VH-VL binders against Laminin subunit gamma-1 (lamc1). Designs and how they scored, part 21

Target 1, 169 residues: Laminin subunit gamma-1 (lamc1), of Danio rerio (Zebrafish) (Brachydanio rerio) (q1lvf0r505to673)
Amino acid sequence: RDDEGWKGKQRDDSSVPVQWSPSSGEISLISEDYFPIYFVAPDKFLHNQLLSYGQNLTLNFRIQRHDARLSAEDVVLEGSGLRVAVPLIAQGNSYPGEETQTFVFRLHDTTDYPWRPTIKHADFQKLLYNLTSIMIRGTYSAQSAGYLDNVSLVTARRGPGTPARWVEK
Below, E stands for the ipSAE of ESMFold2; O stands for the ipSAE of OpenDDE; V2 stands for 0.75 times the mean of E and O plus 0.25 times the DockQ between their complexes.

## First folded at step 13 (VH-VL; framework fv_tislelizumab)

Design j5 (from i2 with heavy chain Y53H; at its last look DockQ between E and O 0.73; V2 from the best seeds 0.00; counts 0 for: pae E 2.7 > 2)
Fold by OpenDDE, look of step 13:
Structure j5 (fold): chain C 169 residues (1-169), chain A 118 residues (1-118), chain B 107 residues (1-107)
Amino acid sequence: as target 1 above (169 residues)
Amino acid sequence: QVQLQESGPGLVKPSETLSLTCTVSGFSLTDYYVHWIRQPPGKGLEWIGYIYHSGSTNYNPSLKSRVTISKDTSKNQVSLKLSSVTAADTAVYYCARLDYYWGYFDYWGQGTTVTVSS
Amino acid sequence: DIVMTQSPDSLAVSLGERATINCKSSQSVSDEVAWYQQKPGQPPKLLINDASTRESGVPDRFSGSGYGTDFTLTISSLQAEDVAVYYCQQYYSRPLTFGQGTKLEIK
């Protein structure tokens, strides 16, 4: 087990090395100021993720300090030229703290899940079909670290049945 | 109460170095960042840069080669130096507060006018 | 750099009428936008943060909206004391950048 290819990135597109802790298994990022640093998911999470439509993206996450400022783009998905994002506390998730919590995000276009900007279900599926980026904000305050672990993208099992008509490729 | 005050020479000759000091009160430089922003006469606002708590700095790329920002935490002061000034550097210079969480400025100094003239 | 472009450059509105100022970013800045009011001889005053959050002490007639690239500052009923230059600012990424300003006057 290692950093599994996770990268760090700032909003100005500068690269930041991800730190890995062998003892905890966590990867971490630290920022000196407000501007966030994002964990960038490795290739195994990307490409055709259409079967993840309606399924959950889950992650374990904690921050060094309890004081944090969230943003509209704490979790970001990109694909097929489309970009959608949610705050970390979206969809009933708790405010991040010093203790590790599990965060759950359903990959769906419904208004109950406030991925912004709002896009049509066909476009959301296109995004997942050609998923090129998953970014998870790692830092939420100045001179503080964020710690990420156990990221999982749930994929539906292929059943013997006829594909649903609402599924678009 | 929160207060920021800019001070320094109001007149600087071309090619010389502009030097300003921002003195803060009502808050600690360990809890907030102080940024420098300028405004040429009759024009908009231009962000100059700031200094991290670590002492590292972050400058506007347009001014990076000429700007130096430093601080003296014990005196609650943040300083700005701008070298090789020209008439284009004539402006009101502001220092403004930004906390750990924001990218916007909630408190500003009154500003100090700096004129570059021979 | 992210360019913030305001429109119009100047605006004249009658007392009690609605004033609308627009700000467009050259790329998406999410909701990381602030609005400032600047009166002659004074520094800018923060009015709105996070595109739509009104600062404490700011009158209810001021409101902000927008997400992505298009943002709007609205004064629902213009008052005499609202005559000023207004600026939008993005803090999505460095360097921090401001709009060129909109001069609001009474018609």
Scores: ipSAE 0.676, ipTM 0.884, lowest interface PAE 1.0, mean pLDDT 93
Fold by ESMFold2, look of step 13:
Structure j5 (fold): chain C 169 residues (1-169), chain A 118 residues (1-118), chain B 107 residues (1-107)
Amino acid sequence: as target 1 above (169 residues)
Amino acid sequence: QVQLQESGPGLVKPSETLSLTCTVSGFSLTDYYVHWIRQPPGKGLEWIGYIYHSGSTNYNPSLKSRVTISKDTSKNQVSLKLSSVTAADTAVYYCARLDYYWGYFDYWGQGTTVTVSS
Amino acid sequence: DIVMTQSPDSLAVSLGERATINCKSSQSVSDEVAWYQQKPGQPPKLLINDASTRESGVPDRFSGSGYGTDFTLTISSLQAEDVAVYYCQQYYSRPLTFGQGTKLEIK
């Protein structure tokens, strides 16, 4: 009942209902097909998110079964006509399991296990300036479920005497 | 050992229904999907479709109106029916096992040749 | 439907030389392309998954590459037993589609 505006999508743009669990507070996607289904972020995470450059996208995620196979495009960002993606284990994240884990993705063009394709500093900032899509893959096998909560997009707030940390950090 | 075996009549008359069975061993139909794929003589491969664990189906749109796929997990069998056949349906018909995670086929049956002729 | 277009339709390559087969998709399929070898009278045999990962038992002379829309299967030193038809296949989205095939012959 409170999916907070999250939607489910397959690669052919077909919609899949997102389920919500009052008992766990998680949203979930369930599949009976090997094609991945993505959690699609609502508008509050989109549009001008330039202040998140060099900061973290974080999420809590678990899968129903240990038997998952990752892809090159488990987390996908689109903006300003640009598109970058990473597997779920990029940037030092652990392989997903049945227990909830926090996954952390730095929104920067230069990171360990970087976003692909590699784009310049200015282009990554341009992507975040007009962010049009965040997709987080929820299903990882022919009959699987994925559970998501606590998605946050951290901002680099500027104070009067505090330097902004925009680049190379 | 993983094995798939197609069976069915080699000759079918035009306008009738082609009926094939794939018998599997070495794996469970509750764990893996089996798809049907055909190959006309001297031509390429055409994906036909499969049945989900739920019983719903996914068929090639070009064949969808004529195709019925079913399975019987207790008999380790997946069946294909293609109605209203013409000479264009003459082909080798394969059943193939889908990889557990992704949409490629790691094991194939030997194929069965079906000729549509009066 | 994602159309997979192979080139050339056929090629002849001298024994021991390099053979190159191309496959182009009508839209991005990331790295989700498989390659199959089919010898006369036999079913297709999976060679490559995820554009570049060789299946177990496939000789090192077979390699795959590509991301997005352009994919290549390379046989670095052609052997007589490599005479076959080769197919690419995308599994990025429904329906699953194959290239039209490339017939490889010895010159």
Scores: ipSAE 0.455, ipTM 0.782, lowest interface PAE 2.7, mean pLDDT 88
ESMFold2 (binder alone), look of step 13: mean pLDDT 92; pTM 0.938

Design j6 (from i2 with heavy chain D31E, light chain S93K L96H; at its last look DockQ between E and O 0.78; V2 from the best seeds 0.00; counts 0 for: pae E 2.8 > 2)
Fold by ESMFold2, look of step 13:
Structure j6 (fold): chain C 169 residues (1-169), chain A 118 residues (1-118), chain B 107 residues (1-107)
Amino acid sequence: as target 1 above (169 residues)
Amino acid sequence: QVQLQESGPGLVKPSETLSLTCTVSGFSLTEYYVHWIRQPPGKGLEWIGYIYYSGSTNYNPSLKSRVTISKDTSKNQVSLKLSSVTAADTAVYYCARLDYYWGYFDYWGQGTTVTVSS
Amino acid sequence: DIVMTQSPDSLAVSLGERATINCKSSQSVSDEVAWYQQKPGQPPKLLINDASTRESGVPDRFSGSGYGTDFTLTISSLQAEDVAVYYCQQYYKRPHTFGQGTKLEIK
């Protein structure tokens, strides 16, 4: 087991090493700077994901420090030249803490605490038709660590699975 | 009460090194960053850079070959050196506080005017 | 570098009337924009963070809005003490960049 193709990037596209823990099965990002570092999803989660429209993106996440500050762009989707984002607490999710929590994001243009900016459902579908990036923010302060596990992208055919072992597109 | 105060020579000769110190009080340099920002006469603001908690630095690419920022946490000081100065470096130099969690400057020093002239 | 472009470069507004200052970024900066007020001979003073959150002690006639690339600072009823230069600043990416400034005067 390894980082399963996940990359670490800052907003300027500079690369940051992703750390992997064999004992916990988590990947992590560690920062000494206030600029955020993102976990960037591998190709397994990308390209034509139209069947995930209206379905859930789920992830397990925890942070090293309870005093982290969230942003408008903690989870970011890009596709077909479109970009939408939400804070980690969007759509009824609890604030992250030092214990692992499951976060759930519905891939739909209309939700409680919606994706921003607001786009039409046709455009959200277009975004998912050619999904080019999924980014999950890992660091929330200058001396921060974030731990990610179990990322799952649900399709219209429901089948939960290990994040790195997508059994369906 | 949070305060930042810039100090240093007001006049620097061309080709020399300008050296400034920011002395802070009311907060810890282990919990906040201090950045340097300058403003040429009658013009806008230009970010210069800062020093990380770890001692690494981040500088504006336009200045990075000439800038050195350092800190002395025990003296509550952050220092700026800018080498090989020209008239274009004439400006008011500010130090400003940035929270570890946010990228905006909530407290500024009063500024110190540096004139590059022979 | 993300370029922050303010408009207008200057404006004159009658006392008690609304002043509007715009700031446009060359690429999306989410809501990570701050606004500063600078009076002659003084350092900048933070007014607004995260595009719309007013700093403590800032009068509620100041408001901000925007997301993505287009941001606005509004003064709903101009007062004499509001005469200043106003700057927007993005903190989405390095390096931090400021708009060129907008000078606000009383008409």
Scores: ipSAE 0.441, ipTM 0.789, lowest interface PAE 2.8, mean pLDDT 87
Fold by OpenDDE, look of step 13:
Parts: structure tokens; C-alpha cells; sequence
Structure j6 (fold): chain C 169 residues (1-169), chain A 118 residues (1-118), chain B 107 residues (1-107)
């Protein structure tokens, strides 16, 4: 196990090295200032993820400090020229803290806390069909670190019977 | 109470270096970032830059080549130097505190007017 | 740089009436927009952060809205003390940039 190809990125598109801890298995990002640094998901999470429609993106995450400033773009999905995002506390998730928590995000156009901006279900599926980016905000305060682990994108399995119209093979 | 106060020469000759100091109270420079922002007469606001806790700096690219920001944490002071000034640098110069968590400015100094003139 | 463009440049509104100031960004800035009020001879005063969060002590008549590229500052019932220049600011990406300002006067 290693950093699995995760990258770090700032909003100015500058690259930031991701650190990996062999002992904990976590990858981490450290910010010297108030601007966030994002974990950028590796290729294995991208491309045709249509079967993840209605499924969950899950991750284990903790921050160095107990204080955090959330944003509307803590988790960001991009694909097919579309971009949607949610705060880390969206969909019933708790505020991040010093202890590792599991965060769960349903990849669906209609949720209790919807992805923003709101897009049609067809466009959401289009986004997942050509998923080009998953970004997870790593830093939530100045002079602080964030730690990410166990990211999972659940994919539906094709079972017996008639496939749903929205599921394309 | 949180306070910021700018000080320095109000008149600078062209091609010389503008030097200002921001003295803060009510908070520590080890916990908050102080930024410099200026406003030409009758015009809008222009962000200049700030200094990290480590002493490294971030400047507006439009001014980067001429700007130097430093600080003395023990004196609660942040300094601004702007070299090779021209009439275009005439402005009210503000130092402002960045909110602890994000990039907006919750407290401002009263500003100090700097006029570039021969 | 992200360009913030306010509209209108100047606005005259009668006392007690609604004042609306718009701000457009050259690219999406999410909700990371602040609004400031500046009166003559004074520094800017922070009114709204995160596009719609009113600062402590700011009257309820002030409100902010918007997401992405279009933002609005609204004064529901203009008061005499609201005469000022208002600025929007993005803090989504460096460098920090401000709108050109909107001068609000009483009609």
C-alpha cells in the first residue's frame, strides 16, 4: 500500500505533494495559509462511473485541529464539462475533527443536501459517465493538516433481470 | 479590542520607496494574518499582499516585483515597502486582519494616505 | 485574476425602498464572496461573508445571496445611514479581488 497516486492541488492549480504515512496508511496535506488544498483522486476512481449513480462515495478523514471552516466545495466532482460540489457536512455528515470519521456522500442529483449547482439527473449521469475529477478538501484552517484514508466509490453490480433505463452498459 | 493602525510618511517622491507600518493590538500576529490593501483616490480597492506566520509572503502579481512585506511579531507590527513609486501609487493604504478561517477582512485600520509627488 | 464586476456603478433609492446591488465574477467562486460598506473617510466595513452570512451587528435589512458567478446585496428598506459605497470581494482564489464599487445614494 502507498499513496495510490493521490495528488495535492490548490485552487490556483498549483501542485502540492501528498505525504503518506506507512504506519497509519493515511495520506496528508499541510497548508501554511487559509486557502484550501485538495486531494485529487487517482485514475482508478475516474472515467465511466455511471454504475456509481445512486451509490456512495465514502472516505475516512480527520484534521489536525478541532476548528475548521467548511466551504461549499469540500467535495467536488467534475465530468462532461459539469462541476458539482458539497460541503463536508452535507447529507448528514458531522464536522471534521481530530478523530477519524467516516464521511458518506450519495452520488445522486436528489439528496437531502443536494450537490451544487443543481443539475438534471441526466446531466448527473453524464457527469459520472465521464468522470474526470474527484477532489476532497484536505485543509480547513491555516497552518493545519488533513488526513485522508480508505476512499471508496461504490459501484453497483449488474444483477439478474431487466436493467434500469438509466443504467447503461 | 481589535485594532490596527497604519503609520508612515504621507509624502513620497517618485522613484523612492514607500514604507509603512501597521501596528496591531487585541490579537497576536501568530494567530492572525494581516494584509495590505490600498485605495487610490476615488477608486476601488486593490489587494497588495500578506505575510505568513513563517515569514514567507504572498503578493498581488501586479505589484510583486516592487512589494516587500515583513513583520516583527514581538512588536505586533507588519511592514510594507513599495519601491519605485509613481503617481499611480498615490492611495490610502490599509492594513486589515484576515478572518481566522477564511479570506475576508473583518477588521481594518483607519488607513494612511500616501501621496507620490515631487 | 478573477474579475468582479458590480452593477450598477451608482444607485439612487428612496428612503424605505429596496436597494439591490449585483456582483458578477469572471469565473465561479462558489459562495466565497464578501460584501463591504465604505463611508467617506472610513475604511471598508465587512457586512456579509460566504455570500449570504451577515456579520454580527449588521442590521437585518442587509442580506446577501448568490452562488457561482452571480451575487446580490440587498437592503430591504434603505435608511439614511446606508448611504455609502459598497464593494464585493472574492476570496476563492488569489489574488483577492474586489468589485469596482457601487455608490448608493438617497433619491
Amino acid sequence: as target 1 above (169 residues)
Amino acid sequence: QVQLQESGPGLVKPSETLSLTCTVSGFSLTEYYVHWIRQPPGKGLEWIGYIYYSGSTNYNPSLKSRVTISKDTSKNQVSLKLSSVTAADTAVYYCARLDYYWGYFDYWGQGTTVTVSS
Amino acid sequence: DIVMTQSPDSLAVSLGERATINCKSSQSVSDEVAWYQQKPGQPPKLLINDASTRESGVPDRFSGSGYGTDFTLTISSLQAEDVAVYYCQQYYKRPHTFGQGTKLEIK
Scores: ipSAE 0.835, ipTM 0.917, lowest interface PAE 0.7, mean pLDDT 93
ESMFold2 (binder alone), look of step 13: mean pLDDT 89; pTM 0.877

## First folded at step 14 (VH-VL; framework fv_tislelizumab)

Design k0 (from j6 with heavy chain Y53H; at its last look DockQ between E and O 0.68; V2 from the best seeds 0.00; counts 0 for: pae E 2.2 > 2)
Fold by ESMFold2, look of step 14:
Structure k0 (fold): chain C 169 residues (1-169), chain A 118 residues (1-118), chain B 107 residues (1-107)
Amino acid sequence: as target 1 above (169 residues)
Amino acid sequence: QVQLQESGPGLVKPSETLSLTCTVSGFSLTEYYVHWIRQPPGKGLEWIGYIYHSGSTNYNPSLKSRVTISKDTSKNQVSLKLSSVTAADTAVYYCARLDYYWGYFDYWGQGTTVTVSS
Amino acid sequence: DIVMTQSPDSLAVSLGERATINCKSSQSVSDEVAWYQQKPGQPPKLLINDASTRESGVPDRFSGSGYGTDFTLTISSLQAEDVAVYYCQQYYKRPHTFGQGTKLEIK
């Protein structure tokens, strides 16, 4: 019921319903198809997010099955006609499991396991200036479920649902 | 030992319905999908479609709803029917197992040749 | 639909030499390309998945590479048993599409 505006999509932009799990307080995607289904972030994470450059996108995630097969495009950012992606294990994150884990992705063009394709500093900033999509892959096999919670985008400013950790002047 | 085996008549008259069966062993149809793929003589591979565990289907649009795919999990069988056949439907017909995680085919049947002629 | 275009349509290579087969997609498919070998009278056999991962039992002389739109299958030292038609396939978006095939022969 309380998906906070999150949507489910496949790579062909076909819509898939996001489910609410009252017992766990998570949103979920369930599939009987090998094609990935993505959680698509609502507008509050989008548009001008330039202040998040060099900051973290953080999410809590778990999967139904421990034997998942990752892809090059498990987390996808689009903006200003640019597109970058990483696998879930990018930047030192552990493989997902049946227990909820925190995943952290720095919004920066130079990291361990960098965003692909490689783009210039200026282009990564341009991407975040007009961020049009954040997609987080939810399903990892033909019979798969993924559970997402606590998505946050750190910025240099205080905003609703986005905690301000530090503000550098 | 994973095995797929196609069976059915090798000769079908025009305008009739082509009917094939794929019998599988070494894996469960409740766990893996089986697709139908055909190859006209001297030509490349054309994907036909498959049936989801839910009973919904996914078919190649080029076959204009002439296709019906069904399965019987208790008999380890996946069936293909193609109605109103013409000479253009002459081909080797394969069933193939989809990888559990991705959209490529790790095991194929030997294929069965179907000829459409009077 | 994503079109997969192979080049060349036919290729003749001397025994022991390198064979190179190209596959180009009409739009980006990430690394989600498979390669198949089909010998006369046989079904296709999966060689490579995810552009570069060899299937178990596939000889080391077969390798694949590519990301995005341009993909290559390489046989480093051609053997007589490698005479076949080779197909690429994308599985990034529905429908599943195959290249038209490349016939590899001994020169």
Scores: ipSAE 0.540, ipTM 0.813, lowest interface PAE 2.2, mean pLDDT 88
Fold by OpenDDE, look of step 14:
Structure k0 (fold): chain C 169 residues (1-169), chain A 118 residues (1-118), chain B 107 residues (1-107)
Amino acid sequence: as target 1 above (169 residues)
Amino acid sequence: QVQLQESGPGLVKPSETLSLTCTVSGFSLTEYYVHWIRQPPGKGLEWIGYIYHSGSTNYNPSLKSRVTISKDTSKNQVSLKLSSVTAADTAVYYCARLDYYWGYFDYWGQGTTVTVSS
Amino acid sequence: DIVMTQSPDSLAVSLGERATINCKSSQSVSDEVAWYQQKPGQPPKLLINDASTRESGVPDRFSGSGYGTDFTLTISSLQAEDVAVYYCQQYYKRPHTFGQGTKLEIK
């Protein structure tokens, strides 16, 4: 196992190396300042993810410090020229802390899900059909680290079967 | 009370190096960042850069080649050097505070005027 | 760089009337926008952060709104002491950039 192709990125498009911990299996990012650094999902999570519509994106995540500044763009999806995002605490999720928590985000355009900006049903599907980026904010304060593990994108299957999980670890 | 105060020569000749110092009090440089921002006469605000707690720096790309920011934590001072100055560098220079979490500036020095002239 | 463009460049408003200043970013900056007030001979004073959060001590008549690329600073009832130049600033990404400023005067 390794970092599985995860990358680090800042909002100014600069690249940041992702660190991998063999002992914990986590990948991590460290920030020296107040600007966030994002985990960028590898190719296996991207492209045609239309079957993930209405399904969940899940991840295990913790931060070094319990005091965190959240943003409107803690989880970001891009595709087909569209961009939507949510805070980490969206959809009933709790604030991140020093202990690993599971965060769940439903990939749906309904008003019950706070993906912003709000886009049409057809556009959300277009986004997933040509998914080009999944970014997960890794750092939430200066001079701190964030730790990511067990990222999963659920995809529906045809027929009376259970959804398949794509798990990263 | 939080205070920032800029100091340095108000007059600098062209091609010389502008040198300013920001002295802070009422807070720790280990908990807050100090940024430099300038304002030409009658113009808007231009962000110059700042120094990380580690001592690394981050500058505005437009000034990066000429800017050096340093700090002396023991003296609660952050310094700015701007080399090869021209008349375009005439401005009020501010140092301003930014905390661990926010990208806006909650406290500013009064500013110091620097004029570049022969 | 993210360009912040304010409108108008100057504004004259009667006492007690509403003043509205707009700020547009060249790309989405989420809600990571601050507003400052600057009076002659003084440094900028922080009024609003995170697009809509008023700083402590700032009068209730000041409010901020917006998300993405369009932001607004509103003074619900202009007072004499509100005469100043106002600046928006994005802190979404480096380099930090400011609007060009809006000069607010009494009509």
Scores: ipSAE 0.841, ipTM 0.918, lowest interface PAE 0.6, mean pLDDT 93
ESMFold2 (binder alone), look of step 14: mean pLDDT 90; pTM 0.892

Design k1 (from k0 with heavy chain Y100F W102Y; at its last look DockQ between E and O 0.65; V2 from the best seeds 0.00; counts 0 for: pae E 2.2 > 2)
Fold by OpenDDE, look of step 14:
Structure k1 (fold): chain C 169 residues (1-169), chain A 118 residues (1-118), chain B 107 residues (1-107)
Amino acid sequence: as target 1 above (169 residues)
Amino acid sequence: QVQLQESGPGLVKPSETLSLTCTVSGFSLTEYYVHWIRQPPGKGLEWIGYIYHSGSTNYNPSLKSRVTISKDTSKNQVSLKLSSVTAADTAVYYCARLDFYYGYFDYWGQGTTVTVSS
Amino acid sequence: DIVMTQSPDSLAVSLGERATINCKSSQSVSDEVAWYQQKPGQPPKLLINDASTRESGVPDRFSGSGYGTDFTLTISSLQAEDVAVYYCQQYYKRPHTFGQGTKLEIK
């Protein structure tokens, strides 16, 4: 087991190395300033994720410091030229803390799931059909670290029937 | 009370190096960052850069090649050097405070005017 | 770099009337925008952070709104002491960038 291809990235597109802890299995990012550093998901989470529509993105996460400043873009999805994001506390999740918590985000466009900006049902599916990026904010304050583990993108099993072909690549 | 104050020569000749010092009080440099920002006469604000607690620096790309920011923690001072100055570097230079959680500047020095002239 | 563009460059508003200043970013900056007030011979003074959060001591007549690329600073009832240049600033990513400023005068 290793970092499984996770990368670190800042909003200015600069690359940051991800640290891996063999003892805990966690990957971590450390920031010296206010600007957030994001965990960037590896290729296995990307491409055609249409079957994840209506399913959950789950992750274990903790931060070094007790206090943190959240943002509207703590979890970000990009695909098909579209971008949607939520704060870490969206959809009933709790504030991150020093203890590992499980965060759950349903990949759905319904208004009850506050992905921002709000996009059409068809567009959300287009986004997932050509998913190019999943970013999870790792740092929430200067001189602090964030720790990520057990990221999972749930996919529905393909059942009998004719697949919908309304989504363009 | 929080206070920042800029100091240094108000006149610098072209091609020389501009040197300024920001002295802070009322807060700890272990909890806040000090940034440099300048404002040419009658114009807007331009962010210059700041120094991390580690001693590493982060500069505006437009000035990176000419800017050096350093600090003396024992004196509660942050310094700015700008080399190879021209008339375009004439401005009021501010140091401003930024905490570890926010990317905006809540306290500013009064600013010091630096004129580049032969 | 993210370009912050204010509009208008200058405006004159009658005392007691509403003043509206707009700021547009070249890309989405979420809600990570601050507003400053600068009077002649003084440094900028922080008024609003996180697009809509008023700083302590700032009068209620000042308000900020917006998300993404379009932001607005509103003075609900202009007072004489509000004459100044106002700047928006994004702190979404480096480098920090400011709007070009809006000069607000009394009509």
Scores: ipSAE 0.811, ipTM 0.911, lowest interface PAE 0.7, mean pLDDT 93
Fold by ESMFold2, look of step 14:
Structure k1 (fold): chain C 169 residues (1-169), chain A 118 residues (1-118), chain B 107 residues (1-107)
Amino acid sequence: as target 1 above (169 residues)
Amino acid sequence: QVQLQESGPGLVKPSETLSLTCTVSGFSLTEYYVHWIRQPPGKGLEWIGYIYHSGSTNYNPSLKSRVTISKDTSKNQVSLKLSSVTAADTAVYYCARLDFYYGYFDYWGQGTTVTVSS
Amino acid sequence: DIVMTQSPDSLAVSLGERATINCKSSQSVSDEVAWYQQKPGQPPKLLINDASTRESGVPDRFSGSGYGTDFTLTISSLQAEDVAVYYCQQYYKRPHTFGQGTKLEIK
């Protein structure tokens, strides 16, 4: 639909415009530089997200022009003064390509490809209790375009079903 | 295949403008960025800056007020101008190609020595 | 600016012995560190990218490691041609910055 409050930022917190495509419903970031540009999640994904501990952050992503050269910090979570990150291929995800694919990241301190740095169980929960930032790297080269859609943060509850929140594009 | 070569006067008078050219071959300036980096005698490497494809620039804050970088893709050239030079600007000046994916420099020119007479 | 501090400033190592050069950043740079070798009278040459990935054509005796703020370049068996100044460089955040260099000599 539109950018739904998503912003583009570099590591020095400088702002970069997020583009929106009405035909595909995707938001995108376009680089002029290696220096990575991140999609920054709006408030609806932040604050007390403790119910998402042990659940999934899910996103649809694709990239144009060149094969991706990943980093250790392709997805970044910050909260309660703590910071963890993973590359896009963490936890069994495939390398991104020109076709949209779903990436799944378990919000847990113990996984096959853990969030870095490794933090204590209680600290991961503190991070999610006061979640202040979710950043998803959008650009992967000096001439890169990254396209993001369908970000959801799964929450746990007892009983049938797991509530999900979605971003409409 | 990939080559970078710095050229310009080796001697510059104080208060004048240092002007250097980097001529490249084996790659396109429409695809890769070329940065300027200098090395004062007996000292380490200091990043100077570069120009984006858009024409915007990114300069080391310590030099920003005196630096102008430009490029001419039809001539395969990237230029550096440093105004109001002093003895502190005496250095070997390198141009170097930024890797397409990462922020390190995979190919360097031979360097050109610039001396600012005192 | 992220400051890259190398240690030691100079190092003398016997032929065939291990040489270790350290680089510490003033803040986390994840694994986004490169190492360069500069022989006398030559431009720098890229050896290692992403803290540990050896460039093509670089001998196996060169290795890099580290994550966050502490990085190491190791030469497992020093050869005569390894006499040079070695620089680390971070590319995590603008501006790109280099360590001050470590001069490696034969003992």
Scores: ipSAE 0.580, ipTM 0.819, lowest interface PAE 2.2, mean pLDDT 88
ESMFold2 (binder alone), look of step 14: mean pLDDT 90; pTM 0.883

